VH-VL binders against Autophagy-related protein 27 (ATG27). Designs and how they scored, part 33

Target 1, 150 residues: Autophagy-related protein 27 (ATG27), of Vanderwaltozyma polyspora (a7tfh9r21to170)
Amino acid sequence: LKCANNRVLRKYHIDKHSAKKSVARDTPPSKTTEKWYVNPCEEHPADDIYDGCDKSDDICGIVMVDLPVFNKDPFVIKRIEATDMASFTATEESNALVLRYTGISWGQNMVAANIRYFCDKNSNEDEITSSIWANNDISIIIKGPSGCKK
Below, E stands for the ipSAE of ESMFold2; O stands for the ipSAE of OpenDDE; V2 stands for 0.75 times the mean of E and O plus 0.25 times the DockQ between their complexes.

## First folded at step 22 (VH-VL; framework fv_navenibart)

Design aa6 (from j4 with heavy chain L99M, light chain S53T Q55E; at its last look DockQ between E and O 0.88; V2 from the best seeds 0.00; counts 0 for: pae E 2.5 > 2)
Fold by ESMFold2, look of step 22:
Structure aa6 (fold): chain C 150 residues (1-150), chain A 121 residues (1-121), chain B 107 residues (1-107)
Amino acid sequence: as target 1 above (150 residues)
Amino acid sequence: QVQLVQSGAEVKKPGSSVKVSCKASGYTFTDYWMNWVRQAPGQGLEWIGQIWPGDSDTRYNAKFQGRVTITVDKSTTTAYMELSSLRSEDTAVYFCARMEFEGWTEAFDIWGQGTTVTVSS
Amino acid sequence: DIQMTQSPSSLSASVGDRVTITCKASQSIRSYLNWYQQKPGKAPKFLIYKASTLESGVPDRFSGSGSGTDFTLTISSLQPEDFATYFCQQYYSYPYTFGQGTKLEIK
């Protein structure tokens, strides 16, 4: 996204940050790892952070399963990437900047994602505090400088 | 009713400057980039630059950097483009144009009627 | 700067004809390309954004295709009001640049 050209996004520090989260859970006999990367603005150069994500991704989500008792190599069970092929809107709600992506391709399905940014003036980095992928809907909450107005 | 109305035609000598105005009405002036584009007689279009009226942030085509200045007056919802050190090849119709945005789409959706600038002798 | 090259520079056609105009970019612009129509003495009129999406009110006889460096505007059945000059324009990177134009004239 060219965030400086969006009448909502240009009001926010969103063009200077990205957010990442990696969460591991025990799911016996396996272990499940969920990785998220959010970098909506092309003004903030993409870093090649997670294997399986593309530099052009606004959102990248990867879910991996590890079965250590059988095979040492983890494998991917879900992968989603929101790019310029999706539809996008930005809105302001109460104390949140909301980014909505629709028409994200996932296999044979279309997925929607809502990214809610809350301002945290005491942080120098964005933190993903919630990530939920239920069916064809993704909800991510980010707290940090990106949700703060310029 | 969204409108961009430009100032009238001008005839200039080489080495002088010209300042074209563009009065906007019917929309929130501070919410859209205002652009300037020119067209020499019988020729294609050339982007000059843009301004965000809300904070006066500007971008210029490097071809014109150093001799173009784009400004706004928010109280009159008017944009201006001043081009200095005029040469005969600057003879053109100068347009202002509003840029609309949606996600990854950008377009010049509303144009002024154009201002003919002739540089001769 | 990204150079935009249109072909042909001009062409003549009759009402009812199918016309194809091409636009080539000097480097990949993904699908970040617009098409405009301009009649003599008038400002350009916006037709197509993101290579293939028609603006509201643009007739279905207009279509756009392509990505990367090669793009096409097609008019499936020319009408009298379609005789004009057509420009492509990239918005992938600054400065915004236009093709030199394709003048579509009546035979």
Scores: ipSAE 0.463, ipTM 0.814, lowest interface PAE 2.5, mean pLDDT 90
Fold by OpenDDE, look of step 22:
Structure aa6 (fold): chain C 150 residues (1-150), chain A 121 residues (1-121), chain B 107 residues (1-107)
Amino acid sequence: as target 1 above (150 residues)
Amino acid sequence: QVQLVQSGAEVKKPGSSVKVSCKASGYTFTDYWMNWVRQAPGQGLEWIGQIWPGDSDTRYNAKFQGRVTITVDKSTTTAYMELSSLRSEDTAVYFCARMEFEGWTEAFDIWGQGTTVTVSS
Amino acid sequence: DIQMTQSPSSLSASVGDRVTITCKASQSIRSYLNWYQQKPGKAPKFLIYKASTLESGVPDRFSGSGSGTDFTLTISSLQPEDFATYFCQQYYSYPYTFGQGTKLEIK
């Protein structure tokens, strides 16, 4: 997105930051790693993204499964991408900046994503504090400077 | 209703300046990019620049950089385009146009009626 | 700058005809293309955005297609009010640029 062209997004520092999260958990007999990359604004070029994501992705979600017992490399089982093919809205709700993407491809399914930004003036980086699937939609919460108004 | 109303026709000498106005009404003036586009006689459209009235953030076509100044008066919801060092090639109809943003889409959805600027000796 | 080239520059047609106008970009603009209609002495009118999506209120006899560098505007059945000049416009990158226009005239 060209965030400066959106009447809501241009009010926030979202054009200066990106957010990443990688969480691994044991899923016997495997290990599952969930990776998220969120960079809505073109004004902030992607520089360090996860393998399997594109720099043009506003949102990239990857689920990898590692089977250590077989000494094989982890493989991707799920991928979600939000690009210019999706629909987008930005709204201000209470203390949060909310970005909604619809028409996101998730395998053979179409899903939606809600990203909620909360301002943290004491942080220099965005942190993904939550990533939850509910009713076939992904909800992401980010705390950091992006949620703060300019 | 949303509308843009521009100032009247101008006749200028080479080397002089012209300032065209665009009065906006029917919408929140500070929430949309205001663009200036010109059209020489029998020619296509040429984007000049844009301004965000809310904070006067401005972008210019490099072709006009140094000669064009786009400003706004929020109290009157009016945008201005001033072009200096006028040349005969600057003879054109000048339009103001509101830019709508929808997702990744940018479009000029509302236009002024146009202002004819004629530059001649 | 991205150059936009329309074809043809002018076209004569009759009411009821199917008309196709093309627009070519000097480089890929993905689907970031708009179409406008302009009548003499008037400002352009917004018709289509993102190459193929009709603006609200535009008759469905208008359609757009294409991506990358090649785009088309089609009027399935020309109506009297459709005789005008049509412009494509890219918004992939600054500066925004327009095609030179296609004048659709009555045969």
Scores: ipSAE 0.722, ipTM 0.892, lowest interface PAE 0.9, mean pLDDT 93
ESMFold2 (binder alone), look of step 22: mean pLDDT 92; pTM 0.941

## First folded at step 23 (VH-VL; framework fv_navenibart)

Design bb1 (from aa4 with heavy chain A107Y I110Y; at its last look DockQ between E and O 0.61; V2 from the best seeds 0.65)
Fold by ESMFold2, look of step 23:
Structure bb1 (fold): chain C 150 residues (1-150), chain A 121 residues (1-121), chain B 107 residues (1-107)
Amino acid sequence: as target 1 above (150 residues)
Amino acid sequence: QVQLVQSGAEVKKPGSSVKVSCKASGYTFTDYWMNWVRQAPGQGLEWIGQIWPGDSDTRYNAKFQGRVTITVDKSTTTAYMELSSLRSEDTAVYFCARLEIEGWTEYFDYWGQGTTVTVSS
Amino acid sequence: DIQMTQSPSSLSASVGDRVTITCKASQSIRSYLNWYQQKPGKAPKFLIYKASSLQSGVPDRFSGSGSGTDFTLTISSLQPEDFATYFCQQYYSYPYTFGQGTKLEIK
């Protein structure tokens, strides 16, 4: 996205940041890792993204399984990417900047994603505080400087 | 309802300057990029630059950098383009155009009627 | 700068003909391409955004296709009011650039 050109997004510090989250869970006999990457603005070029994500992704979600008992390399079981093939809308809601992506393909499904940014004036970094992928809906909450007006 | 109305034709000598106006109506002036595009006789279109009227942020085609100034007057919802050090190759019709942006789409959805600038010695 | 090259430069066709105009970019612009129609003495009129999406009010006989470097505007059944010059325009990167135009003349 050219965020500086967008009537809503240009009001926010969103063009200077990205956000990442990685969560590992024990799922014996395996270990499951869920990774999220959010970088909506081309003004902030990607330079440290997860393996399996493309540098042009606005949103990348990956679920990996590691089977150490079987001495096998980790492998991806779920992957979703929001790109310029999706539809996009930015809106301002009470206390949040909201980015909505629709028309994200995942197999035979169409997935929608809502990314809500809340301002945290005490942080220099965006933090993903919630990431939920339920069927065809993705909800991500980010707190940090991106949700703060310029 | 959106309307862009430009100032009248100009005849100029080489080395002088010209300032073209574009009066906008029918929309929120400060919420859209205003662009300038020119067309020499019998030729294609050439993008000159743009301005965000809300804060006067500008971007220029490098081919015109140093010779062009784009400004706005928010109280009259009018954009201006001034081109200095005119040459004969600057003879063209100059258009203002509004840029519409939705997600990953950007296009000029409304245009002024054009202002003919003739540079003749 | 991304150069946009249209073909042909001019074209004569009869009412009812299917007309195809091509536009080639000097590098990939993905699908970040628009088409405009311009009648003599008038400002350009916006037709198609993002290579293939028609603006409201544009007749269904107009269609666009392409991605990457090669793009096509098609008029499926030419009408007398379609006499005009057609321009492609990329918005992938600054500066915005236009094709040189294709003048469509009705036989």
Scores: ipSAE 0.589, ipTM 0.842, lowest interface PAE 1.8, mean pLDDT 91
Fold by OpenDDE, look of step 23:
Structure bb1 (fold): chain C 150 residues (1-150), chain A 121 residues (1-121), chain B 107 residues (1-107)
Amino acid sequence: as target 1 above (150 residues)
Amino acid sequence: QVQLVQSGAEVKKPGSSVKVSCKASGYTFTDYWMNWVRQAPGQGLEWIGQIWPGDSDTRYNAKFQGRVTITVDKSTTTAYMELSSLRSEDTAVYFCARLEIEGWTEYFDYWGQGTTVTVSS
Amino acid sequence: DIQMTQSPSSLSASVGDRVTITCKASQSIRSYLNWYQQKPGKAPKFLIYKASSLQSGVPDRFSGSGSGTDFTLTISSLQPEDFATYFCQQYYSYPYTFGQGTKLEIK
């Protein structure tokens, strides 16, 4: 996104930061790794992205299940340019900046994503505090400077 | 209704400057990018730059960098485009245009009537 | 800068004809393309956004298609008021750039 072009997003420090999370779990007989990279704004060049993600991705989600016999291919939420059906809205709700993506690609599926930013002026980095799937929608909560108004 | 009304035609000598105005009405002036686009006689359209009136954030086409200045007066909801060091190649109709944005989609939905700027010795 | 090239530069057609105008980008612009109509002495008029979406109030005889680098504007059945110059415009990256225009004249 061109965040400065959005009348809501331009009010926040979201154009200066990205969020990243990696969680590995033992899931016998396999191992599961979940990775998230969130960088909505083009103004902030992608840095230190996970393998399997593209620098153009606003949201990249990778879930890998490592089994003795085979590995599950990673899933990635691609930037809207990947599909003509994708849409985006940014709203200010209660105490959060909310980004809603619809019609984005997750593998061969179309899904929606809701990213809620909460302001933390005491932090220099965005932290993904939650990532939850509900039906065909992913909900991500981020706490950090991006959620703070300029 | 949204309206963009531009200043009148200008005749300038090479090396001089021109300042064109665009009076906006019918919408929240500070919530939309105001753009400037020019069109030389019989030619296509060329984007010059834009400004966010809310805080005067500006973007310029590098082709005009150093020679163009876009400003606004919020009290009169008027945008300005000043082009200096004029050349004969700057002869064109200059338009102001509002940029509407919906998600990733951007388009110029309203335009001024155009201002003819003629540069000749 | 992304260059936009339209073809043809001009064409003649009759009322009722089907007309197709092409716009080609020097690099992929996804679907971030608009089409405008301009009549002599007037400002451009917004027609189509996101390559294929019609602006409200635009007759459905207008249609757009394409993605990546190749795009087309189609008028299924020309009406007298459709004779004008048409421009494509990319908003994939700055600076915004336009095609050189296609002048549609009456035969």
Scores: ipSAE 0.741, ipTM 0.897, lowest interface PAE 0.7, mean pLDDT 93
ESMFold2 (binder alone), look of step 23: mean pLDDT 93; pTM 0.945

Design bb2 (from bb1 with light chain S53T Q55E; at its last look DockQ between E and O 0.63; V2 from the best seeds 0.64)
Fold by OpenDDE, look of step 23:
Structure bb2 (fold): chain C 150 residues (1-150), chain A 121 residues (1-121), chain B 107 residues (1-107)
Amino acid sequence: as target 1 above (150 residues)
Amino acid sequence: QVQLVQSGAEVKKPGSSVKVSCKASGYTFTDYWMNWVRQAPGQGLEWIGQIWPGDSDTRYNAKFQGRVTITVDKSTTTAYMELSSLRSEDTAVYFCARLEIEGWTEYFDYWGQGTTVTVSS
Amino acid sequence: DIQMTQSPSSLSASVGDRVTITCKASQSIRSYLNWYQQKPGKAPKFLIYKASTLESGVPDRFSGSGSGTDFTLTISSLQPEDFATYFCQQYYSYPYTFGQGTKLEIK
């Protein structure tokens, strides 16, 4: 996104930061690794992204299941311009900046994503505090400077 | 209704400057990019630059960098485009245009009537 | 800068004709393309955005298609008021750039 072109997003520090998280869990007989990278604004070039993600991705989610002899292919949410059905809205809610993506690609499926930013002026980094699937929607919560108004 | 009304035609000498105005009405002036686009006689359209009236954030076509200045007066909801060091090649109709944005989609939905600027010795 | 090239530069047609105008980008612009109509002495009027979405109020005889580098504007059955110059415009990256225009004239 061109965040400066959005009348809502331009009010926030979201154009200066990205967020990522990697969580590994034992899932016998396998291991599951969940990785998330969130960088909505093209004004902030992607820096240290995960393998399997593109620098153009606003949202990239990778779930990897490591089996003894098999590695599951990652799932990735691609930048919405890659799909004709993709849409985006940014809204200001009670103490939160909310980004809603619809019609984004997750593997062979079209899904929606809700990213909620909460302001933390005491941090210089965005932290993904939650990433949850609900039906066909991804819900991501980020706490950090991006959620703070300029 | 949204209206963009531009200043009148200008005739300038090479090396001089011209300042065109665009009076906006019918919408929240500070919530939309105001753009300037020109069209030489019988030619296509060329984007000059834009400004966000809310905070005067500006973007310029590098072709005009150093020679163009876009400003606004929020109190009168008027945008200005000043082009200096005029050349004969700057002879064109200059338009102001509002940019509508929906997600990733951007388009110029309202335009001024155009201002003819003629540069001749 | 992204170069936008339209074809043809001009064409003559009759009322009722089907016409197609093409626009080619020097690099992929996804679907970030608009089409405008301009009549003499007037400002451009936008017709289509996102390559294929018809603006409200624009007759459905207008249609747009394409993605990446190749785009088309089609008028299924020309009406008298359709004779004008048409421009494509990319908003994929700055600076915004336009095609050189296609002048549609009466045969």
Scores: ipSAE 0.741, ipTM 0.896, lowest interface PAE 0.8, mean pLDDT 93
Fold by ESMFold2, look of step 23:
Structure bb2 (fold): chain C 150 residues (1-150), chain A 121 residues (1-121), chain B 107 residues (1-107)
Amino acid sequence: as target 1 above (150 residues)
Amino acid sequence: QVQLVQSGAEVKKPGSSVKVSCKASGYTFTDYWMNWVRQAPGQGLEWIGQIWPGDSDTRYNAKFQGRVTITVDKSTTTAYMELSSLRSEDTAVYFCARLEIEGWTEYFDYWGQGTTVTVSS
Amino acid sequence: DIQMTQSPSSLSASVGDRVTITCKASQSIRSYLNWYQQKPGKAPKFLIYKASTLESGVPDRFSGSGSGTDFTLTISSLQPEDFATYFCQQYYSYPYTFGQGTKLEIK
């Protein structure tokens, strides 16, 4: 996205940040790792991305399973990528900047993602505080500088 | 109904300046990039630059080497393009055009009628 | 700057013909390409965005395709009102650049 050109996004510090989250869960006999990467703006270079994500992704979600007792390498069981193939809108709520992606391909399904940014003036970095993938809907909450107006 | 109405044709001598106006109506002037594009006789289109009327943020095609200034008057919803140090190669029809942006799409959805600028001695 | 090259520069065709116009970018522009129609003495009119999506109200005889560097505009059955000059335009990077145009004339 060229965020400086967008009439909503240009009002926010979103063009200077990305957000990442990696969570590991014990799911015996396996271990499950969920990774999220959010970088909507072309103005912010796609650096430090997870293996399996592409530099052109606005959103990348990966779920991996590790079976250490079987000496197997971790393998991906879910991957989703929102790119310029999706539809996009940005709106303002009273206390959040909302990015909505629709038409994201996942296998034979089309999914939608809502990314809500809340301003945190005390942080230098965006933090993903919630990531929920239910059916064909993804909901991500980010707190940090991106949700703050310029 | 969106409408862009430009000032009339101008004849100029080399080395002088021209200022073309573009009166916008039928939409919120400060919510869209206003662009200038020219077309020399029998030639294709050439992008000159753009302005965000809300804060006067501008971007120019480097080809014009700082000879161009794009401004707006929000009270009259009018955009202006001034081109200085005119050359005979600047003879063209000059269009204003509104840029529509939706996600990853950017396109000129409404155009002015064009202003013919002729540079001759 | 990204150079846009159209082919052919001009084309003569009859009502009912299928016409294909190509546009080639000097580097990849993904699918960030628009098509415009311009009639003599008039400003350009927007037809297609993002290489293949028709603007509302554009007849479905128009179609666009392509990605990367090679793009095509097709008119499946020419109508009298389609005789005009057609331009491609990239918006991948600044400055925005246009093809030199393809003039479609009645045979």
Scores: ipSAE 0.554, ipTM 0.835, lowest interface PAE 2.0, mean pLDDT 90
ESMFold2 (binder alone), look of step 23: mean pLDDT 93; pTM 0.943

Design bb3 (from bb2 with heavy chain L99M; at its last look DockQ between E and O 0.09; V2 from the best seeds 0.00; counts 0 for: pae E 9.7 > 2, placed apart)
Fold by OpenDDE, look of step 23:
Structure bb3 (fold): chain C 150 residues (1-150), chain A 121 residues (1-121), chain B 107 residues (1-107)
Amino acid sequence: as target 1 above (150 residues)
Amino acid sequence: QVQLVQSGAEVKKPGSSVKVSCKASGYTFTDYWMNWVRQAPGQGLEWIGQIWPGDSDTRYNAKFQGRVTITVDKSTTTAYMELSSLRSEDTAVYFCARMEIEGWTEYFDYWGQGTTVTVSS
Amino acid sequence: DIQMTQSPSSLSASVGDRVTITCKASQSIRSYLNWYQQKPGKAPKFLIYKASTLESGVPDRFSGSGSGTDFTLTISSLQPEDFATYFCQQYYSYPYTFGQGTKLEIK
């Protein structure tokens, strides 16, 4: 996404940061690892991304279930331009910058994603504080400098 | 209604500079990229550069880097394109064009009437 | 830079004809393509954005299709006012680039 081209996004520091999170949980008899990478802006080239993600991905989610020798295929939300049905909006809500993706690929499905950025001027890094599935939508909350206005 | 009105035709010598103006009205000037595009006689369109009037953020076609300067005057909602070290190849009609952005989509929805710049010795 | 190549450079047709203009990108531009119409002495007028979305007010005899590198503009039944030059334009990456144009003339 050309963030500087967007009337809303250009007001924020979102073009300077990316966010990622990896969480492993015991899920007997298996182990589940959930990884998220969020980097909407082309102005901030992808650097340390997870295996299975592409540098072109605005959002990449990987859920891996480790059974004895079995690994589940990752789920990835590809960059919106990769699909003809994809759309994007950025809005300013009460103390939050909200990015909405629709018609994006998640495996074999088309889903929507809502990314809510909250400003934290005391941090130099974006932190994914929440990642939740609700019906066919992904909700991600990020706290950090990206949510702060320039 | 949105209107872009450009300055009049220019005749210049090689090596000189030209500054074309584009007066914008009918919309919030600071909320849209203003682009400059030129068209040589009988040729296609060539993107020169753009500016965000809100903060004067600019992007240039590398082809013109060092010779082109795009500026704005917010008080008069006017955009300017100055091209220096003019060559005969710079002879063209120069257009200003507003760029609309809808999500990932960008297009030039309103154009000036064009300014003919002729470079000849 | 992404090169945009249109075909044909010119064509002659009659009122009522179906015509197709093609535009090819030197690399994939997804669907980030616009079509413009230009008449002599006038500025371009945009017709289609995102390869296939018709701008409001543009007659539905105009249609666009394609993705990746190959795109087409189709006029299902030419009207007298449709004779003009048509340009494709990519906005996938900077610098923005245009096709060389296709001049549609009356046969």
Scores: ipSAE 0.695, ipTM 0.881, lowest interface PAE 0.9, mean pLDDT 92
Fold by ESMFold2, look of step 23:
Structure bb3 (fold): chain C 150 residues (1-150), chain A 121 residues (1-121), chain B 107 residues (1-107)
Amino acid sequence: as target 1 above (150 residues)
Amino acid sequence: QVQLVQSGAEVKKPGSSVKVSCKASGYTFTDYWMNWVRQAPGQGLEWIGQIWPGDSDTRYNAKFQGRVTITVDKSTTTAYMELSSLRSEDTAVYFCARMEIEGWTEYFDYWGQGTTVTVSS
Amino acid sequence: DIQMTQSPSSLSASVGDRVTITCKASQSIRSYLNWYQQKPGKAPKFLIYKASTLESGVPDRFSGSGSGTDFTLTISSLQPEDFATYFCQQYYSYPYTFGQGTKLEIK
């Protein structure tokens, strides 16, 4: 109910959508895959999310490394997850709805996440258009209906 | 106590325009979407559009895009709906309705009494 | 646009009867469905949100159920004041759309 009781979030379609993105990078001698799942408010998401993410996650980020030269299966090197237990704020900035999570754990590290939603009234789905790490922060930009007022 | 009071019945000729008013009281006008819904005689309900009174952001049903304008006057806590290029099929009762958003529910919790608009030559 | 189709379009029933009306969406709307009651010459009155949750002050003889595409409104023991037209309405996506209505006439 953290979203339904939030005075900022209840004005937006954020309860109706989630977003996924998978990005592959060539990182010789390995290949690296980042998988992102963002669902701050949809109560009953679909089953088809990335292996290693939980449907109850607000944010799930998984970084996997594949070392085919060494004949090894891909393995997870980084997992970021935020649930409703993380510190959470929602604000409106210029032309974006911004969700900020702090106190996200990965091992002994604490990270923060900034999720920026931009409205696209011409789309029926949210799209992650950017996912960038800087220091202890992950910045994710989403364009789609969730950034539009109800 | 929330109350929505609409303007009186209108009789219009085809091709003209109508502007219906909805005076709101008993709540913070700028904290709720105001919606317009119509009902042709003996038929179902049709959503026309909505306005956020705080900044006048609007959304319209595409069926009415180009013919409808929804506005507010915050000083009088009054919403307006203007429908142009009227046709006989626009004959209906027009309602204003406040949208409540609680627990992810979006529903029309308070309605105006309705304004009958009759389009006839 | 999400089309909402109600069944039946009308029905007659006696006081004390159990009445069931259905609402079908053209695609999944999860549980984002409302029910309204409308008496002749009046504005609609809100009854049920989120498919199954009664508004405060609505008698407990009313109940709603369903998710996805198929939804049901049930009146367990019909009372004289329950004769009206009932509408379902989806709020999953714009434009908001209503069922065509079910007219309930009490014999």
Scores: ipSAE 0.006, ipTM 0.609, lowest interface PAE 9.7, mean pLDDT 84
ESMFold2 (binder alone), look of step 23: mean pLDDT 93; pTM 0.937

